# VH-VL binders against q8ixk2r445to577: the designs that were tried, part 12

Target 1, 133 residues: q8ixk2r445to577
Amino acid sequence: FFGMLQNKGLTDYCFDYNPPDENQIVGHQVILYLCHGMGQNQFFEYTSQKEIRYNTHQPEGCIAVEAGMDTLIMHLCEETAPENQKFILQEDGSLFHEQSKKCVQAARKESSDSFVPLLRDCTNSDHQKWFFK

## First folded at step 1 (VH-VL)

Design o3 (framework fv_cosibelimab)
Fold by ESMFold2-Fast, scan of step 1:
Structure o3 (fold): chain C 133 residues (1-133), chain A 121 residues (1-121), chain B 112 residues (1-112)
Amino acid sequence: as target 1 above (133 residues)
Amino acid sequence: EVQLVQSGAEVKKPGSSVKVSCKASGGTFSSYAISWVRQAPGQGLEWMGVIIPIFGTANYAQKFQGRVTITADESTSTAYMELSSLRSEDTAVYYCARERGYSSGWYFDYWGQGTLVTVSS
Amino acid sequence: NFMLTQPHSVSESPGKTVTISCTRSSGSIASNYVQWYQQRPGSAPTTVIYEDNQRPSGVPDRFSGSIDSSSNSASLTISGLKTEDEADYYCQSYDSSNHYVVFGGGTKLTVL
C-alpha cells in the first residue's frame, strides 16, 4: 500500500511530515494535516516489513515510537525493521504498534489546533482507523 | 470561485469588545483553516490566530492570548473573531484568510476584503 | 520563535529586475515553505508566490521565488518591472513547532 494515509474519524486529515530541516529528516514528530492529494509530505508507503516509510526526502525515513513515548517520530529506515518501527495495519483500519500494545489515534496537539497521530489504548474508535487514499 | 465576505466597519470605545464575521462561499468550509490577520495603519501584517471549523477549537498568537476568541459556525460557513479589552492600539483592518498547503505549511489562498475597527475615546 | 527580515524598501526602473530578500533569524529557511504576498494601498493582500516558487493562476511568470540556504533567506524576483508592480510585498513562513504564521516586516517596492 502507498498513498496518503487518511483518518476515518477526521475524514479530511492525513499523515503529514514536514521536517524542520530538509537535510536532517530524523527526530521530528509526524503530524496530521488537511489532505491535499498531491503526495509530497503526505506520501507514505506501508511495507511488507510493517513499516510506514517516508520517501519524499533522502535518506528514507521510517516512523517509529520510542519506548515510553506516545508520539510518532521520524527515524532512519534500517535494513531489518526494528520493533519500534513496526505497525500492524488491521483489516478494520486499526494501526497497532505491537511493541507498545497501543493504537495510533488522531488527536489534537497540546496547546494548539494542530493534529497529530498519537499512541493510545486501543478502543476501535473511528479516530483510530486509517486507510490509504 | 471561493469568496470570503467580512462584516462592516466598526467604531468602538476603549475597554469594549468587537466581533467580526467572515462568511465563506463557493468552496469547502469545515476542513480548511481560517486565520485572522490584522494590519494597523501604515504597519505590517500581524497574525492573530487560526481555527479549523471541523475541530471547533482555535490556536492564538501569544500576544493576543486571553483577549482574542476565534469561533466558527459550520451551518452558516462563518468564522468569527472577537477581540476584548479594546485599546487605541487595536485600531486596524482585520482580515480573515483561508489557509492551505501541500507540505504541512500554510499559505493563504483567499482573503476577505478586511474590516476596519476603530477604537477611540 | 523566529523573525523574517525584509528590506524596508527597494526601487528600480521600469523594465528592470528587482529582488526582495526575506531572511530567517533562527532555524533553516528551508525548514518551512515561504509564501509571498502583494498588497496595494486599500486592498487585501494577494498571493504572488506560494510554497517557495509556485505561482497561482493569473500571476505573470515575471514573478519567481527562490530559497538560498547559505544566506538563510528566500527571495522574490520580479523581472520586466511595470508600474502596476508598485506595492508592499510580504514574505510569510510557518513555525511548525508553535503552529503559527510568521510574516516578514514588508518591503515597499517603488518603480521609478
Scores: ipSAE 0.007, ipTM 0.534, lowest interface PAE 9.2, mean pLDDT 84

Design o30 (framework fv_cosibelimab)
Fold by ESMFold2-Fast, scan of step 1:
Structure o30 (fold): chain C 133 residues (1-133), chain A 121 residues (1-121), chain B 112 residues (1-112)
Amino acid sequence: as target 1 above (133 residues)
Amino acid sequence: EVQLVQSGAEVKKPGSSVKVSCKASGGTFSDYAISWVRQAPGQGLEWMGVIIPIFDTANYAQKFQGRVTITADESTSTAYMELSSLRSEDTAVYYCAREYYDSSGDAFDIWGQGTLVTVSS
Amino acid sequence: NFMLTQPHSVSESPGKTVTISCTRSSGSIDSNYVQWYQQRPGSAPTTVIYEDNQRPSGVPDRFSGSIDSSSNSASLTISGLKTEDEADYYCQSYDSSNYYVVFGGGTKLTVL
C-alpha cells in the first residue's frame, strides 16, 4: 500500500515525518499531524516485508521501535527487514508490532498538545486502527 | 512573536483578478500551513484553501477551484492568494491564517489583519 | 463536505452564562476536533478554544468547550459574561476526507 496512514479514531491525523533537516531523515521520532493530502512527509509505503517506509527523500527510512521503548523512530532500511522494523497491518486496521507484541496507538506526547504514534497493549480502540488513504 | 501582515485594500472591476499577499515576520515561514479565509460584509467565514510552503502544494475549497491560486515564496516568507474572474459577490475581507506544522492539535493561532477587496464597476 | 450549524444569535445579561451550539450535519462530531474563534467588530478572528476543549494561553477560564455525541454537536460555554465578550463566534472542524476546513455559520453574541 502507498499513501497517507490515517487514524480511524483521530481522523484528522496521519503519520508524519518532518525531519529538522530535509537531507537528514534518520534518528527522529515519527509524529502525527493534520492530514493534508499533499504527500511528501505524510507519504508512506507498506512493503511485503511489513515495513513502513519513508521514501520521500534519500536516504530511505524505515520506521522502527527499539527494545523496551514505545516511540516510533526513523531508521535506515535494511535488505532484510529486522524484527524491530516489522508491523503487521491487520484486517481490523490494527498495526501490530511483531517484536514487542504491542499495537500502534495515536496518543498525546508527554503532556503536550502534540500527538504521536506510540506502542500500547493491543485493544479494540479506534485509536489503534489505521488505514491507507 | 510571529505576525502575518497583509497587503492593503483594493478596488477592482468585474472580470479582473486580485492578488493578496500575506507576509510572515518573526518566525520560520516554511514550517507553517497557511490558509486563506474570506468574509463578505455581514457574512460568515468561508475557507478558500491552504498551502504548506515546504511542499509547494495547495488544496482548494471546491467552490473556488479553477478561480483561486495559492502560492508561497519561502525566500520572502510571503504567501499569496490570487482570485480571478472577479464578481461583485467577491467583495469581502480576505484573511490569511497559519498554524504550526510540527505542533499537531493547534488551531489557526495567528491571523492576518485582513484585506478588503471591493469589486465594483 | 459536512456542514456545521450554529444559532444566528444569542443574548444574555452581564455575569450570566451562555452556551453556543455547533451541530454537524453528517458523520460523528467525535470524528474530528472542533475549534472556536471569537471575532469582535473590525477585527480578525482569534482562537478561544482548540481541540474541543483546550484554551490558548491568555484566554480566561470563563471560556470552555464540550462535545455532546448524542446531539452530534460541540458547544462553547462562556460564564461570567462581560460586555467585552460581545462578538461573533465561529466553530470550525476539519474534513480530513477532502482536506477542507469547515466553518459554522457564526453566532452573534449580544451582552445586554
Scores: ipSAE 0.036, ipTM 0.666, lowest interface PAE 6.8, mean pLDDT 84
Fold by OpenDDE, second read of step 2:
Structure o30 (fold): chain C 133 residues (1-133), chain A 121 residues (1-121), chain B 112 residues (1-112)
Amino acid sequence: as target 1 above (133 residues)
Amino acid sequence: EVQLVQSGAEVKKPGSSVKVSCKASGGTFSDYAISWVRQAPGQGLEWMGVIIPIFDTANYAQKFQGRVTITADESTSTAYMELSSLRSEDTAVYYCAREYYDSSGDAFDIWGQGTLVTVSS
Amino acid sequence: NFMLTQPHSVSESPGKTVTISCTRSSGSIDSNYVQWYQQRPGSAPTTVIYEDNQRPSGVPDRFSGSIDSSSNSASLTISGLKTEDEADYYCQSYDSSNYYVVFGGGTKLTVL
């Protein structure tokens, strides 16, 4: 699967990654932004290794969850996907992070009007449902 | 923290119109649906309609179609509900309600304080 | 279109458990689209249960929601009933066919 990764509950919001430096693409947080067909900031790929790749730039980035964190951070992809980069996109649209045993949920960023994907306990909430568009 | 503050109480004559405002503060405005709900004295909640400001489209309950107009001003973060051809049975407390996302990512409705509209001869 | 039907009133003693039902007349009830509101006299409604039977922060875990597909109904359950729980409770859902918000008739809860 590839394209825009859109949230069902938070309608018209998609995964968005916009690093400050296009030549330094790792270390920043993935956010949610209104879905648009412009640019490369919202183009992601779900791979057979269960990675969510940001592959519009080289080297390729893969979404990771760092220890003790609930945010999605861009790391470099590895030949073998590390445990903290493995997600399961379920048939029902839930995006499950294997290592943390939590689900990705559209959430409000602290002290901000913006939105971000965060790890939360898995529910049947539409805010935890995602689909590629 | 997002708050909804509504305009003050209104006293209207039958056949006139009333326009109630609902100002949102403390957050973004355009992306969230704002519903209008009224409650007659001693009665239940009655949905009137909804607007999503960014889309500038409103949907109305069939009962009120042609008599209610819901609008939004993004520049002032204010939603409006105008009800025309007022009748005595329109006497009610009118509420605006908006979907709110808390810091944990939970989404639920928050409500304005309500606006009493009294229609009497 | 569908309607949501609630009992007009329920009553129970403090410390006990009370359940308020909300039955959808047609179509399948979905917890993702069922909300419960508490309204005390002279006050605006406040959300006690929302999408997927979740509670907003500040709402005690004594409040819980459930769905019964067999009866096509939602239920609000309040355990360890307190005097402060005395209020009107409304269920609310969403009609995807016309994008309507639908409220139940409300239930007056009296704490004896």
Scores: ipSAE 0.000, ipTM 0.608, lowest interface PAE 11.0, mean pLDDT 90

Design o31 (framework fv_cosibelimab)
Fold by ESMFold2-Fast, scan of step 1:
Structure o31 (fold): chain C 133 residues (1-133), chain A 120 residues (1-120), chain B 112 residues (1-112)
Amino acid sequence: as target 1 above (133 residues)
Amino acid sequence: EVQLVQSGAEVKKPGSSVKVSCKASGGTFSDYAISWVRQAPGQGLEWMGVIIPIFDTANYAQKFQGRVTITADESTSTAYMELSSLRSEDTAVYYCARSEGYDYSWFDPWGQGTLVTVSS
Amino acid sequence: NFMLTQPHSVSESPGKTVTISCTRSSGSIDSNYVQWYQQRPGSAPTTVIYEDNQRPSGVPDRFSGSIDSSSNSASLTISGLKTEDEADYYCQSYDSSNYYVVFGGGTKLTVL
């Protein structure tokens, strides 16, 4: 699959990655932003290795979750995907992070109007359901 | 590259169930999703559902929810579609097809089709 | 729930160009990719166009696809028409709101 990764509960919001420095594409948090349909920073690919790849830059970035954290961070893709970069997109739209056994949820950042994807206990909430558009 | 071969034609009685197989060869079975599409005689194409073997998950068209079950066996590179509570309206050619997933439903290749006839 | 509508049939002589339309009833045609399948009598469908305008390996360049946002439709164009092109043609897209694959009703192409 590839395209814009949109949330079912926050229907106007998509995965978005806009690093402050285009020459340093790794280490920053993935956010949610209004879906604009223009690709660019909202264009992702779901691969057969269970990766969510950021296709805007070379080298390509892969979404990962660091041990003990609940935020999604951009890392460099590896030839063999490490466990922290593997997500299972399930039939119901849930995005399950294998290593932590948690699901990706659209959530509001504390004290802000900004939204981010975070790892949370898996529920049947529409805020945990995603689809490519 | 990738080829899909389906099981042979079947004749079933109303109220029974049918299980059609789809064996993939060439390419890695787990690298793609398998969709099932049926076509009643003289009618158009109707999507039934999809399975993503690497995730062991399936999604079904609302019309078939509760009657269809799609499964996959990665060890034999085979997908299955089981349809229960058969009616005469289920008489159709059933196709499996490789797909890129839900949003990019590019179907290629297609299996040769399996004719399922539901009669008394 | 949207529908994809195609003309029931089209016909044209060998060597000519034919265009088959596929109109989306609600929501933008640009919201999801459109594919086109060819089905000859007694055969399984085969893909002739994917992702709006791409051709699979082995499909002649006389097959092309296009999108017209203003008419909310996709089109399949076949130039240099040959008798072997006689078939039913189906357009197909995806309804992300309902998680459904949507097929058009099909167009029977007759070549004399």
Scores: ipSAE 0.005, ipTM 0.507, lowest interface PAE 15.8, mean pLDDT 83

Design o32 (framework fv_cosibelimab)
Fold by ESMFold2-Fast, scan of step 1:
Structure o32 (fold): chain C 133 residues (1-133), chain A 121 residues (1-121), chain B 112 residues (1-112)
Amino acid sequence: as target 1 above (133 residues)
Amino acid sequence: EVQLVQSGAEVKKPGSSVKVSCKASGGTFSDYAISWVRQAPGQGLEWMGVIIPIFDTANYAQKFQGRVTITADESTSTAYMELSSLRSEDTAVYYCARDYGEYPYYGMDVWGQGTLVTVSS
Amino acid sequence: NFMLTQPHSVSESPGKTVTISCTRSSGSIDSNYVQWYQQRPGSAPTTVIYEDNQRPSGVPDRFSGSIDSSSNSASLTISGLKTEDEADYYCQSYDSSNYYVVFGGGTKLTVL
């Protein structure tokens, strides 16, 4: 799938990657921002390797979660996806990070009023349901 | 511009612990991960670990696991590296360095001036 | 984990061009960005190249970085050599499998 990855519970928000500095393209946190429907920094690809790729830049970025962490960050994609970059998009809309056994949830960024995708224990919450638009 | 300022040189006895500080000036360091890298006299650079202050978490090189602890105090914009059970082989200059990403990409942007730790009687 | 291998030393005359290689022992050099650090005697390292080929502000355009996927290596090239370029140079990358920062062994550049 390709498109804007939108949250069912936080209905106006999409995955968004807009690093503060164009010269430091990877290593920053993926955020949630108001869906604008134009692609660009909100355009992602879900691949057969279970990657969520950011195709706006060359080389392509892949969303990852570091061990012991709950935030999603941008890494460089690898020829064979490492386990920390694999997310299982389930039929019910859950994004399951198999390495951690947790689900991606729309949540408020700590010490901020902005929103981010975070790993949380899996529930039936609409805040853990995602779809491509 | 952010500058990293480290604490002064220390002389320690074998078996003791040392705690080196790294203070960010010209901004807050909580937005950036801080790595610790050491260099023994005449030797190359050796990574010890990283602290990600916004997540209050640290990751360590296996060689130092169990005797290194990296912490951060966001209120003072200061990171600390504590190394215990000191041996003569731990004599080195210890550097803190800012990761260029908000979350660690494990690349260094800004380096501290270094702290010489000498382990002797 | 992998190793990054650099020549121990290189030497060249002022005004000439020198290239320092950094070869990754396993896994692709393209898997993670490569940074290059310059360390003059008695000083802390400073970054001269980040993200394979980008220069920080203030670093002269005589410094350039490149990647060669076929040789599984990164290179730092310094043109128009000056005596102040005399330093140790370290390449560095990241091992995503072990969450580990890897430094090359360092190359001593002598400008005579």
Scores: ipSAE 0.005, ipTM 0.531, lowest interface PAE 14.0, mean pLDDT 84

Design o33 (framework fv_cosibelimab)
Fold by OpenDDE, second read of step 2:
Structure o33 (fold): chain C 133 residues (1-133), chain A 120 residues (1-120), chain B 112 residues (1-112)
Amino acid sequence: as target 1 above (133 residues)
Amino acid sequence: EVQLVQSGAEVKKPGSSVKVSCKASGGTFSDYAISWVRQAPGQGLEWMGVIIPIFDTANYAQKFQGRVTITADESTSTAYMELSSLRSEDTAVYYCARVEPTLDQYFDYWGQGTLVTVSS
Amino acid sequence: NFMLTQPHSVSESPGKTVTISCTRSSGSIDSNYVQWYQQRPGSAPTTVIYEDNQRPSGVPDRFSGSIDSSSNSASLTISGLKTEDEADYYCQSYDSSNYYVVFGGGTKLTVL
């Protein structure tokens, strides 16, 4: 699966990654932004290794969850996907993070007008449902 | 800091109209919705309606349809709620609240409330 | 349309844990987020929980929200109850089918 990763509940919002420096693509938080067909900031791939890859730059980035965190941070992809980079995109649209045993949920960033994907306890909420478009 | 400041208390006669204002400051206005909620003395919160300034569209609770008008002025970041044909049962504190329109109507900021008293 | 039903009142001693339920009459409780508001006497409501279980800045972690799909209800849990927690609490959700905001009837919490 590849393309824009769109949220069902937070309609018209997609995974978005726009690092300040195009030459340093890791270490920043993945956010949610209005889905658009412009550029590559919203192009992601779900791989057979259960990675969510950001394939717009080389080396490729992979979404990771750091220890104790609930945010999605871009790391470098590895030959063998580390545990903190493994997600299961289930048939019902839920995006499950294996290591934390939590689901990715569209949420408002605290004290901000922006939205971000955050790890939360798994529910049947449409805000935890994702699909590639 | 986001603040919602409402107009002052009103005393009205039955059959008249009241228009309450809600001025937003400290944040964006057009990107959010403004809902109006009232509370009669000793009663619960009752949703009246909502406006999304950027779309200039308002939605009303069925109970108030035809009697309430919610408007917004983006140039002044002010929302208005006008209630006509006032009745004694309309006596209440009226609140405006900023609402995130895409996350299932999360009310993140509230006005201080406006007491509207309807009496003959 | 759906309704949100809350108990009229709950009471508990300081230091204890209290839970306020909010039951949705129709549709799935998971379909839309649930928020909780606190209202002290003579004051405007303030948000204590949003998006089912998130706390705004300034709200102590004694406050938590949860969803129970089996009972189609949301719950506000207040641990380590304090006298200052005495207030009315309202749950709220949204009906996306008609764009209506729905409030519960409110629950008066008395700290004994």
Scores: ipSAE 0.012, ipTM 0.619, lowest interface PAE 9.3, mean pLDDT 91
Fold by ESMFold2-Fast, scan of step 1:
Structure o33 (fold): chain C 133 residues (1-133), chain A 120 residues (1-120), chain B 112 residues (1-112)
Amino acid sequence: as target 1 above (133 residues)
Amino acid sequence: EVQLVQSGAEVKKPGSSVKVSCKASGGTFSDYAISWVRQAPGQGLEWMGVIIPIFDTANYAQKFQGRVTITADESTSTAYMELSSLRSEDTAVYYCARVEPTLDQYFDYWGQGTLVTVSS
Amino acid sequence: NFMLTQPHSVSESPGKTVTISCTRSSGSIDSNYVQWYQQRPGSAPTTVIYEDNQRPSGVPDRFSGSIDSSSNSASLTISGLKTEDEADYYCQSYDSSNYYVVFGGGTKLTVL
């Protein structure tokens, strides 16, 4: 699948990645932003290796979660996806992070005026359900 | 601190339109959505619609589609609800409220309400 | 759209416990958070419970919320009932598929 990764509960918000420097595409947090339909910062690809890829720039970025953390960070993609970069998009729309055994949830970033995807215990909440549009 | 202040009561004739304002003080406007709810005398709460001010994105309840328009002026931190083709059954107290989208439209702050009376 | 159904009225004596139910007609009650609002005559509503079971600052712990997946309902429980608790209570949730805020019909609590 490819396109904009939209949240069912947080209506009209999509995965968004806007690195401040186009020559340094990794190391920053993935955010949620109003879906604009223009691709670029909101265009992601879900691969057969269970990666969520950001390929607007080269080298390609892959969303990862560091051990003990709950934030989604852009890392460099590897030839074989490491465990921290694997997300299972389940039939109910949940996005399950294999290494942590947690689900991606739309949330407000603490002390911030922005929304972000975070790892949380898996529930049946619509805020944990995602789809490509 | 966080306060939503609505415009004053209005008396309107059938067939006219009314525009109610809701001014957020304390800078609560940009990060949150503003929802409009009405309550007819002795009746329950009826949701009308919501706007996300930053993006000027509005969604309306089906019952009011075509008659209601919700807008926002981010520069003045003011949301507006305009209801057209007024009928006597539109007599109600109209509330604006700030809602938290990540908590399924949790209404955390309410305006004081604006009474709109529609009579001939 | 789904509906949220509440009893029209409940009554109880001071000091006792009362429970108000809020039943979702379709889809799982677990799919979306439920909030509870208290409205006294002549006033705007105020929150007593949000996120299913959380209390805002200033709301006494006599107020509690719960979810029962088997009956597809949420409940507001008020213990140690006081005359000042007399009000209308509304549950609220969200229909993500239809972009629609859903309110229950409201329950009038009388403290006699």
Scores: ipSAE 0.268, ipTM 0.777, lowest interface PAE 3.8, mean pLDDT 88

Design o34 (framework fv_cosibelimab)
Fold by ESMFold2-Fast, scan of step 1:
Structure o34 (fold): chain C 133 residues (1-133), chain A 120 residues (1-120), chain B 112 residues (1-112)
Amino acid sequence: as target 1 above (133 residues)
Amino acid sequence: EVQLVQSGAEVKKPGSSVKVSCKASGGTFSDYAISWVRQAPGQGLEWMGVIIPIFDTANYAQKFQGRVTITADESTSTAYMELSSLRSEDTAVYYCARYDSEGYTPFDYWGQGTLVTVSS
Amino acid sequence: NFMLTQPHSVSESPGKTVTISCTRSSGSIDSNYVQWYQQRPGSAPTTVIYEDNQRPSGVPDRFSGSIDSSSNSASLTISGLKTEDEADYYCQSYDSSNYYVVFGGGTKLTVL
């Protein structure tokens, strides 16, 4: 699977990664932004190792969630995917983070008009359903 | 910096096929989408399809489904658009264009265009 | 699935400001980025605005883009109009439902 990763409940929004410095892709939060279908920022690859890759070549970014946290952060990909970088994309569209046993949900970023993907208890809500476009 | 250079003009007979190339230089080829857009004489821009080279996957406008094939060769940083079963209505300038949604630097570039004339 | 509608032509005198609209027929204009291209006779299009309101390097700040959700439209505004601005202008967005790029019909700008 690859392409724009769009939310079923927040229907106009897609996974987006736009770090302030294009030479430093690691350490910033993944956001949700209006789906535009143009260029690299919204194109992700879901791999057989259950990774969500932003850039599968240099510098090869992979989405991760640190233990005890709920935000999706860009990390460097490893040759063998660590547990914090593994997401199970299920047939119903839920995106299950195996290490935390939680689902990725579209949510409003605190005190702003911005949206972000966050880990939440799995509920079958449309805001927890994701599809590649 | 980034340049998209297309192959030269072609004159084709009805029923034949044409393959236009678009060579990218000055940037990372694999990480960007390459679209093909045509423009018939005196008409507007019409999108034909896109390829994302890293995934070797192309999407096409429904109007061209079954007649157009877009491919990419990452080793030569070249995208191709092949249009079959040519009609006189396919006479147009064909452009390739690169899309970059990054927003830090302008990378939305167009090739110079390739005139394809379909006549006897 | 949707169309982008532009006026066929606009005209204005040098030094004045002109605005070209681009209206989306269905779905919100906010659902996808809008880009604007300038095409002079005999030339390939060049980008003057990308991602709604961003200018490429080398495009003067006389060019600006905006979105008006209430009219479901995007606009290209050119201030301090010069004769070299005379060209066809195209808006463009993405149809995420059908996975393809949509162009407006184009607007011919005449500077008199």
Scores: ipSAE 0.000, ipTM 0.505, lowest interface PAE 16.0, mean pLDDT 81

Design o35 (framework fv_cosibelimab)
Fold by ESMFold2-Fast, scan of step 1:
Structure o35 (fold): chain C 133 residues (1-133), chain A 121 residues (1-121), chain B 112 residues (1-112)
Amino acid sequence: as target 1 above (133 residues)
Amino acid sequence: EVQLVQSGAEVKKPGSSVKVSCKASGGTFSDYAISWVRQAPGQGLEWMGVIIPIFDTANYAQKFQGRVTITADESTSTAYMELSSLRSEDTAVYYCARDLYDFWSGEFDYWGQGTLVTVSS
Amino acid sequence: NFMLTQPHSVSESPGKTVTISCTRSSGSIDSNYVQWYQQRPGSAPTTVIYEDNQRPSGVPDRFSGSIDSSSNSASLTISGLKTEDEADYYCQSYDSSNYYVVFGGGTKLTVL
């Protein structure tokens, strides 16, 4: 699967990655932003290794969550996906993070107009359901 | 049938805090946000803040920031609004309202009956 | 932060039509939906118009909403006025940049 990764509950918002420096794509947080249909910062690929790849730039980035954290951060893709980069896209649209055993949820950053995907306990909420457009 | 039922009237002293509850029945609690709006006697409607249970987050009007805390308990389908450091100017009817944040930001479709909070010496 | 400005009061005779305006001080009225609430004395507000011009179930056809981009305002129009329409009416919108709900100051409608 590939395209824009859109939230079912927060219907106008998509996964978005826009690092401040295009020459250093690793180390920054993935955000949610209004879906624009133009690809680029919102174009992701779900792979057979259960990775969510950002391949708009080279080298390709892969979304990961560090142990003990809940934010989704861009890392360098590996030839064999490490456990912290594996997300199981379920039939109901949930994105299950294997290492933490939590689900990706659309969340509002407190006291801010910005949105981010975060790991939360799995609840079957529409904000935890995602699909490729 | 969706209903929002609020706790009863309170009389508080200046400097204390009050916690008002809003219990939702009918519908799915986590499918919407709950906003709190107050109305001082003879005055207009004033938005205080919102809790979005699904996002595990709350947002507050600047005027109340630091004094108001809005929380939700999904297991009991109840939202709470706690206002601290009460002043006589906080005497008002406090309403909870269901906000369809997931679909339309700032659209209230159901309102609680209101809770009168009186702050007096 | 924008303001929504309404007239303090309006009055009209039974059977006639009244229009209540709601003017946005900055930014376009078109950028966010406008809702209208009716509040009778001693009661909680109820929605009479949502999303600029939509009516909830149970609200009579006599109530309608509109947007005028040229005056940067929204309007609530009530035709065939009845005594039970006497109430305070509030317009409401939101600032989508930080999710801040904005209410108008309210308009007292008297039917005489």
Scores: ipSAE 0.000, ipTM 0.506, lowest interface PAE 14.5, mean pLDDT 83

